# Ledger of designs, part 3: miniprotein binders against tRNA-specific 2-thiouridylase MnmA (mnmA)

Target 1, 344 residues: tRNA-specific 2-thiouridylase MnmA (mnmA), of Desulfotalea psychrophila (q6aiz6)
Amino acid sequence: MIKNITGIAMSGGVDSTATAILQKQKGPVLGFFMKLNQPDYETQRDRVSQIAQKLDIKLEIIDLTEEFQEYVLKYFSASYFKGLTPNPCIICNKEIKFGLFQQAILRQGVERIATGHYAQIHKTAAGYQLHKGVDPHKDQSYFLSRLSQEQLAHSIFPLGGMHKGAIYDLVEAHGFHDFRGTESQDVCFLEQDNVVDFLEQTAEFSASSGNIVMNDGKILGKHKGLHRYTVGQRRGLGISYPVPLYVINLDVKNNNVIVGENEQLFHKTMAISDIHWISQPEREDLLHASVHIRSTHKGAQASVILKENNRASVIFDEPQRAITPGQFATIYKDTQVLGSGVIL

## First folded at step 11 (miniprotein)

Design m48M (from s9 with L48M)
Fold by ESMFold2-Fast, scan of step 11:
Structure m48M (fold): chain B 344 residues (1-344), chain A 87 residues (1-87)
Amino acid sequence: as target 1 above (344 residues)
Amino acid sequence: DRETIQRLLDELEELIRELDELAREADELGSPELANEVRYLADLLRWMVDYMRRLANQGDYDRVNRFLQFIRYLLRLIKELKDRIRE
């Protein structure tokens, strides 16, 4: 196909705009915008169109509304129905942004797609490695932890080596003065809309009221559905108790929200399944690595025992708070993402 | 030493039975989270013992020894859990 043309994933935000500026400096580019049935689609489309026009970039809109529903929204709803807390951004990256969207762009005759992600891709003799972005307050490598070798081979992350301040300076130097302080951001249906409202539009969640209980079986109150609660949650419980109480577990079988004191949220043990490897360790069945149990987690040192069927046991050096079933545990070696699995 | 490894693996199987009892005790004392953590460790030890037996049968004593060092750490964690359940 056409070797010198780079595709740019444009969203109308500062990061994708900076990405477009940087890549256009290196050669010919084509801009692409995803339509996902997002609530602000018209506003975002107009914004990205204005940016593309100002940068003299040809823009194509790729409609993935039905695919987003099939691969992301179904997963999201099914996870909550099972009492799990999903991460739709990781699935969206795997199936939509670097899956079907990337494939559609490649069919337009480009070999590489640049996105505004704060992460780094290193090509080695053993394949492509995914690494943390250098700005510790912007690193997005956790959300990219399920990308394949093929997806990384077709991707460029120009912002991975940059700090956010330099991004604002760059776009301002090219005549974009309205991003600082009043940022246009990428939005999706799940991020902008109330999660509870979305789930309760389906029949599966409408008749799910039950009890909020202590471990000893004492009933403290009623809940209006397990999907309204997350492990570690303190607020919105609607119960009175002499000490602060937190959601410890969701008991799907008995339809109970189990609450307890903060100390009960700390565990050293965690099981993961469905491990996807970006860079699988060779001949290692026992690793010592940093494990991130959610996007906001700074990472914790742990022993990872690799088992059959892409499963592992994780034993943290120090107890970790609010290990949440359905979230992803991402395994790092220094700055490198080795892979990720689903927390059981 | 094959004999030493065999003895250690047999001792670990006895510990697994002790952990099954500890998990039942935790449930009876109203600590299902601790009971679940103990059961998880029992299952992990059971898997590790089986895996180490396979490695030993293949002559891979270096990996067996690595797992035995890790098990020493798990034994400390098990002691901490016993103390918490008894409080």
Scores: ipSAE 0.489, ipTM 0.825, lowest interface PAE 2.3, mean pLDDT 86

Design m50Q (from s9 with D50Q)
Fold by ESMFold2-Fast, scan of step 11:
Structure m50Q (fold): chain B 344 residues (1-344), chain A 87 residues (1-87)
Amino acid sequence: as target 1 above (344 residues)
Amino acid sequence: DRETIQRLLDELEELIRELDELAREADELGSPELANEVRYLADLLRWLVQYMRRLANQGDYDRVNRFLQFIRYLLRLIKELKDRIRE
């Protein structure tokens, strides 16, 4: 009489395929694939369709091309125009994957959506908590740090309690033998070596020439646009100097790329704004927590001083390399994601 | 007690003025990154002193004591920066 249907976000990769296998074992499922006008769309579509057919799962394609452009690509371009380094994956998860895509699936009569993410959702009396996946080499909780309570309430992460080896074993047991060594070959449009070309062509961004300078104002060369540079970058500077130099800051006001030695990239202090809480601690204005300043960062112990207007000061126990404005700082209490803010 | 807390907050305000001078010294020595770190810590301490005064006025001495422990940590960090600038 009452039949709980689970939606499966299918991408044609090993993780979504394993998710589909596991969830189909638990009850009735419907598969869904996002069209974002990605360069490999036709190849992905064919792969997903073949997988869905083999698993006997009905597949629907949801076209979010215009929404992806509006909510993710505009954010991406606007961030670079401000001299900031964006994280489009976090915004894509919030606005597209768990936003408009989830909403479209729910409108089909689906109650919850399973995705191939390596993270865990714990339901408590105080609400839903987001936790790290158990496989430390696959944990994706950082990219999910902006999700709402409502988005978590409608989500299932079947792979959060599993290790990557077990995922390959699972899909191979169901006749999928071609996934080993191919997972890292799947790419998102914005993760390709075309960021500069995209910004200068698609976003109608014109290169603005300026100077590459040291902190003392010494000019070492010229640049073709701040968007071509990231804090921590060593290669592609086109400058000559007796010691290795790195981008330590982008000066939008003066249109300068500021370079210095590796030591100048280490800081203990960081300010964050626009904090989104998944699980905001009540009556706390000083937190001792692990803070992740980018997806590849292993996390560092810090004191987080909470201020007005969703802002905070972060003081690390040890200096952190290449703190980058525009990236997200995600606040963890052990395995739990408390929230995240934008690095200033 | 309340008088000890008030004295410590007054001492921190004096330290903040010393930090503003240290930041100028770092700029003059050609270390603007160190100067910016010192200014950030000075601004943070200024905000913390004001916040702790508000907490004390509300009778929330438990939170004030929590921040005083944290301030001991900041004072050590400030000493490290001072040593780096004046090497």
Scores: ipSAE 0.448, ipTM 0.811, lowest interface PAE 2.6, mean pLDDT 86

Design m50R (from s9 with D50R)
Fold by ESMFold2-Fast, scan of step 11:
Formats: C-alpha cells, sequence, structure tokens
Structure m50R (fold): chain B 344 residues (1-344), chain A 87 residues (1-87)
C-alpha cells in the first residue's frame, strides 16, 4: 500500500490543530508554519511548536517575510494610495498561503496540504469547485475566492463539513483544553492601529490633509488623510451636523472625503473588474447569482452581466449598503464560488 | 421576431437619450449619486444594444430572448430611479 504524505498548515490556533488531528488519523503528515512579518511571531512559534510536539508531528518553519511584504503589504499600501479599500486576506491566500507557501511544501515531496479553512472542495469532471463551509458563522469561502484550479487540486479543507462546536470538542478530546473562548486569534499585522502607522511610514502617505465635504461642495471640516477613512464610516469624522453623516466616497483627485446621509450609501448598481474564475460559467453572459461584497455580507441576489476584459456589471435585486471600491465581489451559485472581481 | 427585436432595440436607443437627460436633471437637483447610477445604466444599455445586435446577426435568438427578460427588469429599475429623482 502506497501512503501519501499530507502537509498541514499549522498556525497554533484551534482550527489548524483540529486539522492536524484529523489528517494524522488518515496517514503520515508533516507540519508547516509560516513566518511572516507578524508582531507576535515568537509567541505563535512557541505555541505551534508545543502543539506539534504533543501531536508527534514534525514541524518545519518556512520564512516568507520578504514575500509577504512584496505581494501583500505593497498591494495594501498601493490600494490605499488609490483611495481604495483593500482585502489583504484574499491576496495573502492567493499569493502566499496557497501560492509560495504551498509551492515550498510541495517541493519537499508533499502531495497535498491541509488547512483549517471552513470551506469545501468538490472534485468534478469539469475541475475543482470551491463551496461554502457548512457552519454559516465560520464560512471562509469568500477569502478563498481567488484560488486557482491548481491551488485547489493540492488543498484539503477537513473542517469544511464541520461545525465550530465539534472542533472544540475534538481538540479537547485530544488534550487541548485552552482554546475555548479564545477562538482562532491570529494577530494581524494590518490591524487598525498598525494600518495607519504602517501607511504613514511609506513615502506615498507624506502629510496630506484635505477637506470633508458634502456632494454640493460644502466644507464641513478637515481630514488628516484619505487612508484614515472607509465608505460607510460614521465615527472619527470630527464634524457637527443636524443628522448623522457617513463617508459615501473618497475623492483622490481633489483630496476630499465626501460625506452624506445613510440613504446615500444604498445602490443597486456596481461594476467589477479583474475577474478571476474558479469555475467559469459556460455560455453564460448573464448570471442570476448571489454576490458578496465583503466578508461579513450575507450575499445579495443580482444580475451579473459578463463583459469583455474580465469586467462585469452587477445589478442587485435590492439596494446594497456601503459598496466599497477595492473590496472583492464574490459570485456564488448556491454554495459554489464561481469567482470574484474587484469592486470599482 | 426579427422585426420585433429591431423595434425594441430602436426603443432602447431612444430610452438611452432620455437617461442622459435624466442624469443631468439629477445633477441639477443635487443628487450626483443618482446621476451616476443613471449614467451607469445608460452605458450598460448602450453596451447591451450593441451586444444584442451582434447576437441577432449570429442567429443566437435564444440569448437575445434571455436578455429581453433582463431588459424588462432594467426598465422597471429605470422607472424607480425616475420616480426617486422627480420626487
Amino acid sequence: as target 1 above (344 residues)
Amino acid sequence: DRETIQRLLDELEELIRELDELAREADELGSPELANEVRYLADLLRWLVRYMRRLANQGDYDRVNRFLQFIRYLLRLIKELKDRIRE
């Protein structure tokens, strides 16, 4: 009997620990931990090392610090420079976690890599399909919407068919009693406090104050940089007005934060570009599909008109709040991810 | 069917001109968000008219008919926008 070696992406969290437990039951495994530019690296390294030792799994650390900077942090800062709101997790999954990290693991003779993602991979005659995880509070398929067929072919998501409660039960049965109440806590280098500081340490964000204005050009106050604002934001504007005001747009050309009432955040129309297909619709110029405009969005029914140059027009059945340029619109057919594009 | 499709496409071209006027009206009323949405719909209709003519020339009337149902939906949306802008 020939046994394939499975790689496990281990982060020291409950999900990757459960993944390691499940995959080790099925055959020989090797553990891998990514070293990125994370502020809590030493704490994460120690935790994942202890978990690997307890599970009797050999662990290798792969240093992708420079690659993370090149592919994720540069994308992040460039997006804010353009007045766009990026999604670094989607890019990190595409370029780092399932890109260079997966490639490094495969070069060691590993055939497939298991991760703690709550999503499902279905193999069909037409290729690999990405589907939502069954736990609606944990589904991570949105963040995986830009993976390639090759990346999916080498991936396993053991948790996709499981609920979070069962994951805690599983790790506790194997002697891991300290995860309950902490959830999967990865300290993101790009957390809110680090975001502004990081962006303001780059040359593209040298001091650039401007005006907070209404659509009619009325000046209500001053801002300390467009990168400090996001469409839909109400807090931190420092302006006084008889009704609540929200950021409705960022005007890079005039260096203005444009504000308005909540009603101005609702739109039925949206354009997307740079569409990546996981499962490209055959002979479909017009799709009726559920479109997710951010990770927390439950999805909204829309008509998607496919155009040339990887672009599409989206018309929602109901107006959607705070459509944000730079975020990803992910197109779903029921539970299946068809692909995603960048919101314009 | 061919004459019916040609008549509908001509009606849509007339509607596009009305949308360009509606967008200007929305700007004048201080609603640039609505004006931009109307301009977006006008551009989409211009693309759809050209695309449907190409499909018809290729004899792909099944796809043309699919887009006709979408056009009916789009016309309802345009009526809603007209009502919002004028009220």
Scores: ipSAE 0.438, ipTM 0.807, lowest interface PAE 2.6, mean pLDDT 86

Design m51F (from s9 with Y51F)
Fold by ESMFold2-Fast, scan of step 11:
Structure m51F (fold): chain B 344 residues (1-344), chain A 87 residues (1-87)
Amino acid sequence: as target 1 above (344 residues)
Amino acid sequence: DRETIQRLLDELEELIRELDELAREADELGSPELANEVRYLADLLRWLVDFMRRLANQGDYDRVNRFLQFIRYLLRLIKELKDRIRE
């Protein structure tokens, strides 16, 4: 036997199915599915098993239920407790999908794992670079911004150079005709994407009433917990005012939701901490780069001043709406992801 | 030269004191978000002045000159912020 076996991260979706088809054409493969005790686990497991059988791919299930709870769900709940808005998908990619899941697959004698992510990996003399996928409507590089050099070294993203339309065409050509119109943007561990219900069903989140206030201290109403609110939120405030009001800040110390007009959501300045570098700039203290402040953000040009202790100050060329503490700011140089930090 | 850089850094320290006063003015006018932006810029300028002094003392004038271009941008941002606070 001369050829190495490629692992395929199979989720039962169109992207992982297309990835499996493409990689099987290049050599021997083994399929792997994560068990996280997700609400639809049995349905997802059955679908993945049917796909693997149809493609003649041996499927192994790796149970990471306890690890997912420890690294992702505790992070999620703790962030809301601190008045921060988390990104559980970025943490799941770092700790679970490309962390413990990848490590478990490598222990099976697999050297590389292919996933259905729309991003590109380039090997250079300076190491591995993470780049945007070519389909601008599907690029997932933001969610991969905290991966390490070692995690990238063991990864393959076959879909990074393809457009989503071609992926549907590919799976349909192989007998999969039921994927169109089934895609969801919802977080995988939430039923009907209900953050409040999830948090309040834990022992840590009970009634914690406080005030909804204007910046001048005027009280407009009561809230039933800071975790029910996100910077930029307009709906669900339960207050009456002559003009539309938005959550502009969460004040944990005073237990207040601070509201204001839309103009107050625009800022040019942002601080970030806990920067993780995929490709650390060589002897650069000042970068002019595109910064993405959430997954739906298209990126904005900014000056990034690199400081000690993996911190930076960011000054945007144009004001950005709803900069949200706890979210990740991802730093791009053209299509390349340099790294990301946590918004303060 | 070194004298020109020293004069500029001294001028920036004077600007930082003006920004501290501007932040207090913004608070008094009922604009704490603008006051916080001013304080952020003042803190950034303090860090930049200290950093540029260290670079100049090490003879790294190329990096000092790159930061001076950025400072010009930052000064425009400060002017915009002054205008917003005072109207």
Scores: ipSAE 0.446, ipTM 0.801, lowest interface PAE 2.6, mean pLDDT 86

Design m51W (from s9 with Y51W)
Fold by ESMFold2-Fast, scan of step 11:
Structure m51W (fold): chain B 344 residues (1-344), chain A 87 residues (1-87)
Amino acid sequence: as target 1 above (344 residues)
Amino acid sequence: DRETIQRLLDELEELIRELDELAREADELGSPELANEVRYLADLLRWLVDWMRRLANQGDYDRVNRFLQFIRYLLRLIKELKDRIRE
């Protein structure tokens, strides 16, 4: 061994701090922090720098501001322009965190990078498998569903086998007592509060007034742009009605927000495209699997019919609420992530 | 056998035409969500018929048999949806 140095992705949060503590006990480490020009960058930078100093870890800042704009923010805006609801965290993980950030760290002579993600990597004869973290309330495998074999080969997830309570205990044992009850872990341009303001900085979204309608054509009000609405949304509609109404669909062609009752949000059928496989089933065109249609979804049993051009049809055993075009459907076999596709 | 598979595929093609009409009925009754679900199932069934025909022509009867179990499930779903629209 010449010098086996492990990189640590440090964010200033409890999870990356615990990861740094655990990995430093196993050998020499180097800390790395991403600059994306996030709103709280200076606060986050100061916090991560203080943590690195306390742990006696050398910290390097890697500036990926322009790359984040090109790969994540343009994707985000383009999706809303098409009437789709994006998942920027999945794209950020694929293109930035485990893409360009990982590549920059590897160029420093580091062979593997540890992150604070709650997920597990299992090496098998057939390659690397991604599995759910053991803490069901903290599992992040959904957000990692588009990672490549190469990205997994260079990654370590020390927290995948641990519960969140044990992580707080670990950092407190090492002198970090201020993490319990932390309200914000990571600050991002794409938090819900900033979405509308960010999109409306472009001229493309400023002139998109239209109608809020029921399926029978009844006009209930006006909207100031489809990008302000998501399938399943009840609040912020600016309409008054005797029963609760929810966004059922976004009609881009007619510039309408379609609303209806909760029962109209349930569907058994779903189409997905642009499937990325972590562990592609060999000689398989029909899967019986659990499908997660959003990060907060517990998963639902489904028949997945694999088609040409990385497309599939999904038929759920039971109707699923608020299937949202543009979000990712992640396919699981037990705890294993097989892959994910974009909901059509 | 091959004759049984061909008969099933013909029955499925007949069902596709019934689903296209069912989607129109759902639209006329003011249920575009149901109409869209029916159209999606019709499109899926068209793809399945073509795919199973290709597999059978390649002699891959094991994969055809896997799809036959799925088709039985899909037929139950179609019946449920039909009852919901026409009741």
Scores: ipSAE 0.402, ipTM 0.786, lowest interface PAE 3.0, mean pLDDT 86

Design m55M (from s9 with L55M)
Fold by ESMFold2-Fast, scan of step 11:
Structure m55M (fold): chain B 344 residues (1-344), chain A 87 residues (1-87)
Amino acid sequence: as target 1 above (344 residues)
Amino acid sequence: DRETIQRLLDELEELIRELDELAREADELGSPELANEVRYLADLLRWLVDYMRRMANQGDYDRVNRFLQFIRYLLRLIKELKDRIRE
C-alpha cells in the first residue's frame, strides 16, 4: 500500500540525522538539503550525501542562495547598520526553512516535513501550539517563535520529546560515531562566527571611527565601528578602568559606544514592536507571562501590556540583564510559545 | 463608579508630571539609565490613563478594573525608582 511520504530536512548534523533515522522507521521518506550562502557548503553537502546514502534515503538539493541573501543577509546587515543586534536564525526559520524550503518540499508531493528541532507541536481544536522541547539545554522554541499556523501544520519535530544524550546514542547505534563534540556553529553563514569580517568584507560596511564614552560624556577610547559592539559586551573594548566596563548602549546619532558598570545593564522595562502571534490571547490587554529576551535567556515573569499596531510594553517582576534592541522577545505561557516581538 | 475612576485618572496624570521631574533629576545626577526608565514609566502611564478613560467612556469597567491591580504594581515601582534616584 501507498504510505504518506514524509520529507526530512537534512543538514548533515546529528539532529537531522537522528530525525531521518526516526522518520524512516515510521514510513517512506525523502531527504532535502538547503543550498544557502554557507562558507562550508561543499563539505556540508558531501556529509549530508554520505548520510543519506548510508540510510538509503533519496536526497534532493534545493537552491535558496538568492532568497537567503534577500531575506536573511540583507536583514542582518541592515540591522547592524541601524545599531541593532539581529537574530538571523528566527528570520531564516520564518522565511527560508519553514517558508520557501517547506513550500518547495510540499510541491514534491510531500505532506509533512520533519526537522531536527528541539520543540514540540500540539494540535488542538483552536489550532497548532508551539511548545518547548523537553531537554532544557537544547530547547529551540525561541528560534521558532515566528512560525505561522500553516507552517506548524506541515511540520514534525521528532526530537522535541527527547534528550540530547539519547540522540547521540541513537545515531551511534546506526553507525554514526563521529558526531560527538561537533556542535559549535552559532550562525550558519559566518566563518568562525565572525560578524565583523562578514559585515566589512561581504556587506561593504565602511569602518567608521568614533568614541567609547561613559554616560557623563567622558571619552575612554576610540572604536572602529558600532557594528563591532553588542549590548553586554565586556571584551574587545581596549579600555583600562578600575572596574570592568560593559557596552550598555549604542548611540547611532553621535556614533558613540556607551559603556558602564554591570549594574547599568539591568532594567525592568522593555518595549516591543512587530508582534507575531502563534496563539493570540483572546482580547486580553494585560497578560502575565514568561518573556525570553534572547535564545540563552531562561525567561522571566513579566506584565505584558498589549497596545495598538502589534506593540507592547513589558514590565519584568525582576530586573533583566542586557535587554538588547533588535533581538526578539518571545512570550511564553508555561511551555507554550504565544508569540514574539522585536525589542525596541 | 465613573466619578471615582475619573478622580483616580486625574491623580495619575499628576503623578506623570512628578515622573517627568524625577527623570530630569536622574539626568542631572548622571543616571541616564534611571532617567530613561522613569520616562518609560511616565509614557506607559500616559498611555494607560488615555486607554482607561476610553474604556470607561465605553462602559467597559471590567477592562478598567483589570488595570487597577497593575496600577498598584506600577506605583510600587515608581516608589522604588524615587528611592533609588534620591539615595
Scores: ipSAE 0.489, ipTM 0.819, lowest interface PAE 2.3, mean pLDDT 86

Design m55R (from s9 with L55R)
Fold by ESMFold2-Fast, scan of step 11:
Structure m55R (fold): chain B 344 residues (1-344), chain A 87 residues (1-87)
Amino acid sequence: as target 1 above (344 residues)
Amino acid sequence: DRETIQRLLDELEELIRELDELAREADELGSPELANEVRYLADLLRWLVDYMRRRANQGDYDRVNRFLQFIRYLLRLIKELKDRIRE
C-alpha cells in the first residue's frame, strides 16, 4: 500500500535513533549518514551502523568531507580572521545537512528526509513555516533559521512535538539503554571544543600580538591574537584591574582587544545584513518581533525596520547583553521563525 | 495631515545633522561605542525620512502613521543618549 520511502538522517545519537524508530512505524525507510571532517568519525560510523542493524534499516554513507571543508570550515576560519564570531552549525544546516546531503538523498528517489531536530514544520497555503519545538530546553529552530522553502518541503521533524524525556523513554523501550548522559555540547569538528587550537593548527593562523586596551586607549596588557577573544569574555585576559573587565569589542584595524565594565556590553541597537527569509512578511516595513541574538538567548522584543537589499535595523525594547558581530539574529513571530540575518 | 508630516520630516532632517555632530563629539570624548550608536541612529533616521516621504507621496498614510509611534520611541532614545554624552 505505501510505496513512498522516507530517508532518515542518522548520526548515532539518541535523537536520530528516535526519529528512525518513529518513521519506520509509518512506512519503509532508508538510513543515511554524513561523512564530514569530524574527529570522532570512526566511532560515530560504528555506532550508527550498529543502530541501523538493530532497527533493520539499510544505511548509506554520503561523503561530504571536501564540501564541509569548503562551505563550513573555510567560513569558520575566515570569520575569526575578520574579528567576527561565526555560527558554523547554522551554515552547516543550510549548506551541508539540508543542502548537499539532502540533494544527494533526493537523487536516489527519496522525496522526504526525517531528522532528529526539535522544531516543527507547518504547511500553509502560503508555504512552509518553521516553528519552535515544544520542549523549551531543546528547541533547535534557531539553528534552522537559514533553511529555504524547498529544503523545508523535503523535511520531516518527528521530534518537534515531543519532550526530551519521552525520547529517552522511546529509545529505551526499543532496547537502547546507554544514551542517557552521552549528549555532548561539543562542536562536531573540534577536539575537546578548543577553537584556538583548531584555528592555529588547522587553519594556519599566525599569532599577531597586539594590545588589550580600554575605550580611552589606555593599554592594560598584550594579547596573542584577536581569534582568542569573544565579546562578553571575562576569563583568560591576563590583566589586573580594580573591577571585573570584559571583552567589549575587537578592533581589527588597530589589532586591539577592547575591554570595559559589564555595563558597556548592553546595547539597544543592532544592524543586520544578509537576511534570509523563510516566511517574508507581506508589506511589513516595521515589524514588532522577538529577536534571538545567539542560540542560548531566550529572545527579546524589538522593532525591526526592514530595508532594501536584505538588511534591517533592530531597536530592542530593553538593552541586550553581548550583541556579537558575526552571530545570527533570528526573527520570531510568536513560535514562528520568519528569518535570520548576520549581526554587523 | 500631509503638511504636518512634511514638517515632521524636515525636523527629523535637522536632527540627523545634530546627531552627526554629536557622534564626532563622542569620538573626541573617547567614547567610540557611543559614537557608533549615535551614527547608527542617524543612518536609521536618514533611511526613515526617505522611506516616509516616499510613502506619503504615494498616499500610504497607514504605513506613515505606523512609523510615527516608532519615531516617538526613537526620539526618546536619542534624548537619553544626548543626556549621557553631554550630561
Scores: ipSAE 0.368, ipTM 0.762, lowest interface PAE 3.1, mean pLDDT 86

Design m58R (from s9 with Q58R)
Fold by ESMFold2-Fast, scan of step 11:
Structure m58R (fold): chain B 344 residues (1-344), chain A 87 residues (1-87)
Amino acid sequence: as target 1 above (344 residues)
Amino acid sequence: DRETIQRLLDELEELIRELDELAREADELGSPELANEVRYLADLLRWLVDYMRRLANRGDYDRVNRFLQFIRYLLRLIKELKDRIRE
């Protein structure tokens, strides 16, 4: 009986506000806000506090600044140091938001936590399944692809069956008129356009000059550090060539940025490691599934060969552009997330 | 037929050796991306041959047959890469 209270992850954005409104209609709630390594903490805290007060929800702040540094920022910097392109949002969801934050909330005697994620949880006899949200333009299941059965068992996603337009209508009906024209961000304070500044100021990365080369070894220019480049990048190369050139690979051992034509970015083969399964296929070492290689990827049909040590080989039916080492490949069966691995 | 499957797997091992040569040819022609893809496919075939041999030894011919169907697709992909490298 004392366990009938639902926790709400509140961020001050439209999605978490809508989540709070919906869950409060179903019973007693407690609001929780994460303190991380965010530079706008005071402004965000004040906004969340005002929203909680307006909704008559008791708000508690959980400080995870040190844990965010240890689990997310260290991973982020280490990945770039290895010439890989990380996804800090997936790691933050796994380790912080649904990890330590959820655990801290559960220790206070609540059994379930609602978040503003656009994804669905289906409880079956075989366990919990993670599914895409119904709004195809807002689906966030890719970012949740590394959650465990335990994490899903304690989670509620009230927005998974809703369209984003209906969310704005809902919050406006409850007196929140200032969210239109802005977007709620997931828990990620390391924006892509600030990556270089963060790495060079916070993680002590320095400019490590090397060469921008073609596959045949022809030198076209110099670079100021591999961390300034990602696979698929066309702009900011500072080189001239008769045709457009793109980063096709980062060669850490030789300190080279390898460039080539757009056609060289298309590949049918991909290896993945460190596979985490939400719903592991029990009878098949060979899957035919849709694989998403980044958050903006719409998915592509592929044969997935499951190997030992949580590794797999992926062979796409059609060549895919800009397969990027360090990013996550998420394996879908229709709307269901089966799991994800790190692209090699 | 166990003997037929073993012969087929041995033929795939010969193909793997040819792929190592093809990868070197791609490197020499200034296409290390294609060379890396060929090496990846060679490694995948090497793993598949070993795995299918273990399945056959356990009498799991249903899974061997599923992988043989996939191997036919993989052989087509290898031919496409060979054509791209040698154009």
Scores: ipSAE 0.473, ipTM 0.814, lowest interface PAE 2.4, mean pLDDT 86

Design m63K (from s9 with R63K)
Fold by ESMFold2-Fast, scan of step 11:
Structure m63K (fold): chain B 344 residues (1-344), chain A 87 residues (1-87)
Amino acid sequence: as target 1 above (344 residues)
Amino acid sequence: DRETIQRLLDELEELIRELDELAREADELGSPELANEVRYLADLLRWLVDYMRRLANQGDYDKVNRFLQFIRYLLRLIKELKDRIRE
């Protein structure tokens, strides 16, 4: 009996394929694929099955369709109902991918699970630290900012120390030549162009028409539902004005989309709630750190004032564009993720 | 010392009242985003004053002094907002 079997989270993409190749070189592996009833499930299943067969890896499918709906899709629709912009990938990582999926794999006798994430785990005397991946264009540490110590203890990120170019070279050396030009950075079936369709059809989201207005109340047009708009959006407004206009706020109480000029999107102040700590600062109530306000944000230096009830006030050194309620603010000390909170 | 800190905290409470008035002025000038930012800073300053009073009462002057340096930064930000609203 082999005692040190590693589980591989396989998705059919280049990153999970590279992860499987690397881990199989180190010892016995078992492949696992999540069924979430995603629209492309059949195609993805066939692809991951073919890859597992080529690599001679036994593949098991774990059906988490109902759990994904309960923990991710209900959160997603509820957030839009409140006029907030959710991040379903962060919640999926916390509840599904490193939660129920990891737990199901561990119950099959594997001790750790390797995933294709571009991030690093450092074990210290004080516990596990989550760090940025070394490839700055592929770092996924933001999406992992809600993971627990226990979840990190059972995880391996083989790609965290590698650059994306080396990953393509690796899979091509093993006979996989079709991955170039199909880059996927995170496993999430909710694409931006499908959000409205999902909310209006699948979630039976009731949308009411309202006004697109300037701050002074001037009506510039009609909207077909607040859920169709995001802070910072310029396209799809259907309004006429001498200068470019952007969504600067969603007013749920009055059912208005508030628009303005680009300058009005810049703010130095931000409040966060529901802070989850991976590595909680000990005895510090004023922290100077880099704060990432969305996955594509490069980070900005800020003063973080830690308050009661897992809340904080953030004052950026420089104004930040398009701070969006409902998104996560992730707090970094150099390359280390300290934790994250929900933007208010 | 305690007397110097108490004087500063009293001055900050006066500034908070001025910020509440500034926020109303920003709304009247058609800048609710600036008004909201001023209200946010006023609320933060109210929390900071209360917190620093508690720290001083506990004798934690090292933390009080650290926050005093941060207050100087906030005062510069407040001055910038006053200028933007009134220009």
Scores: ipSAE 0.450, ipTM 0.805, lowest interface PAE 2.6, mean pLDDT 86

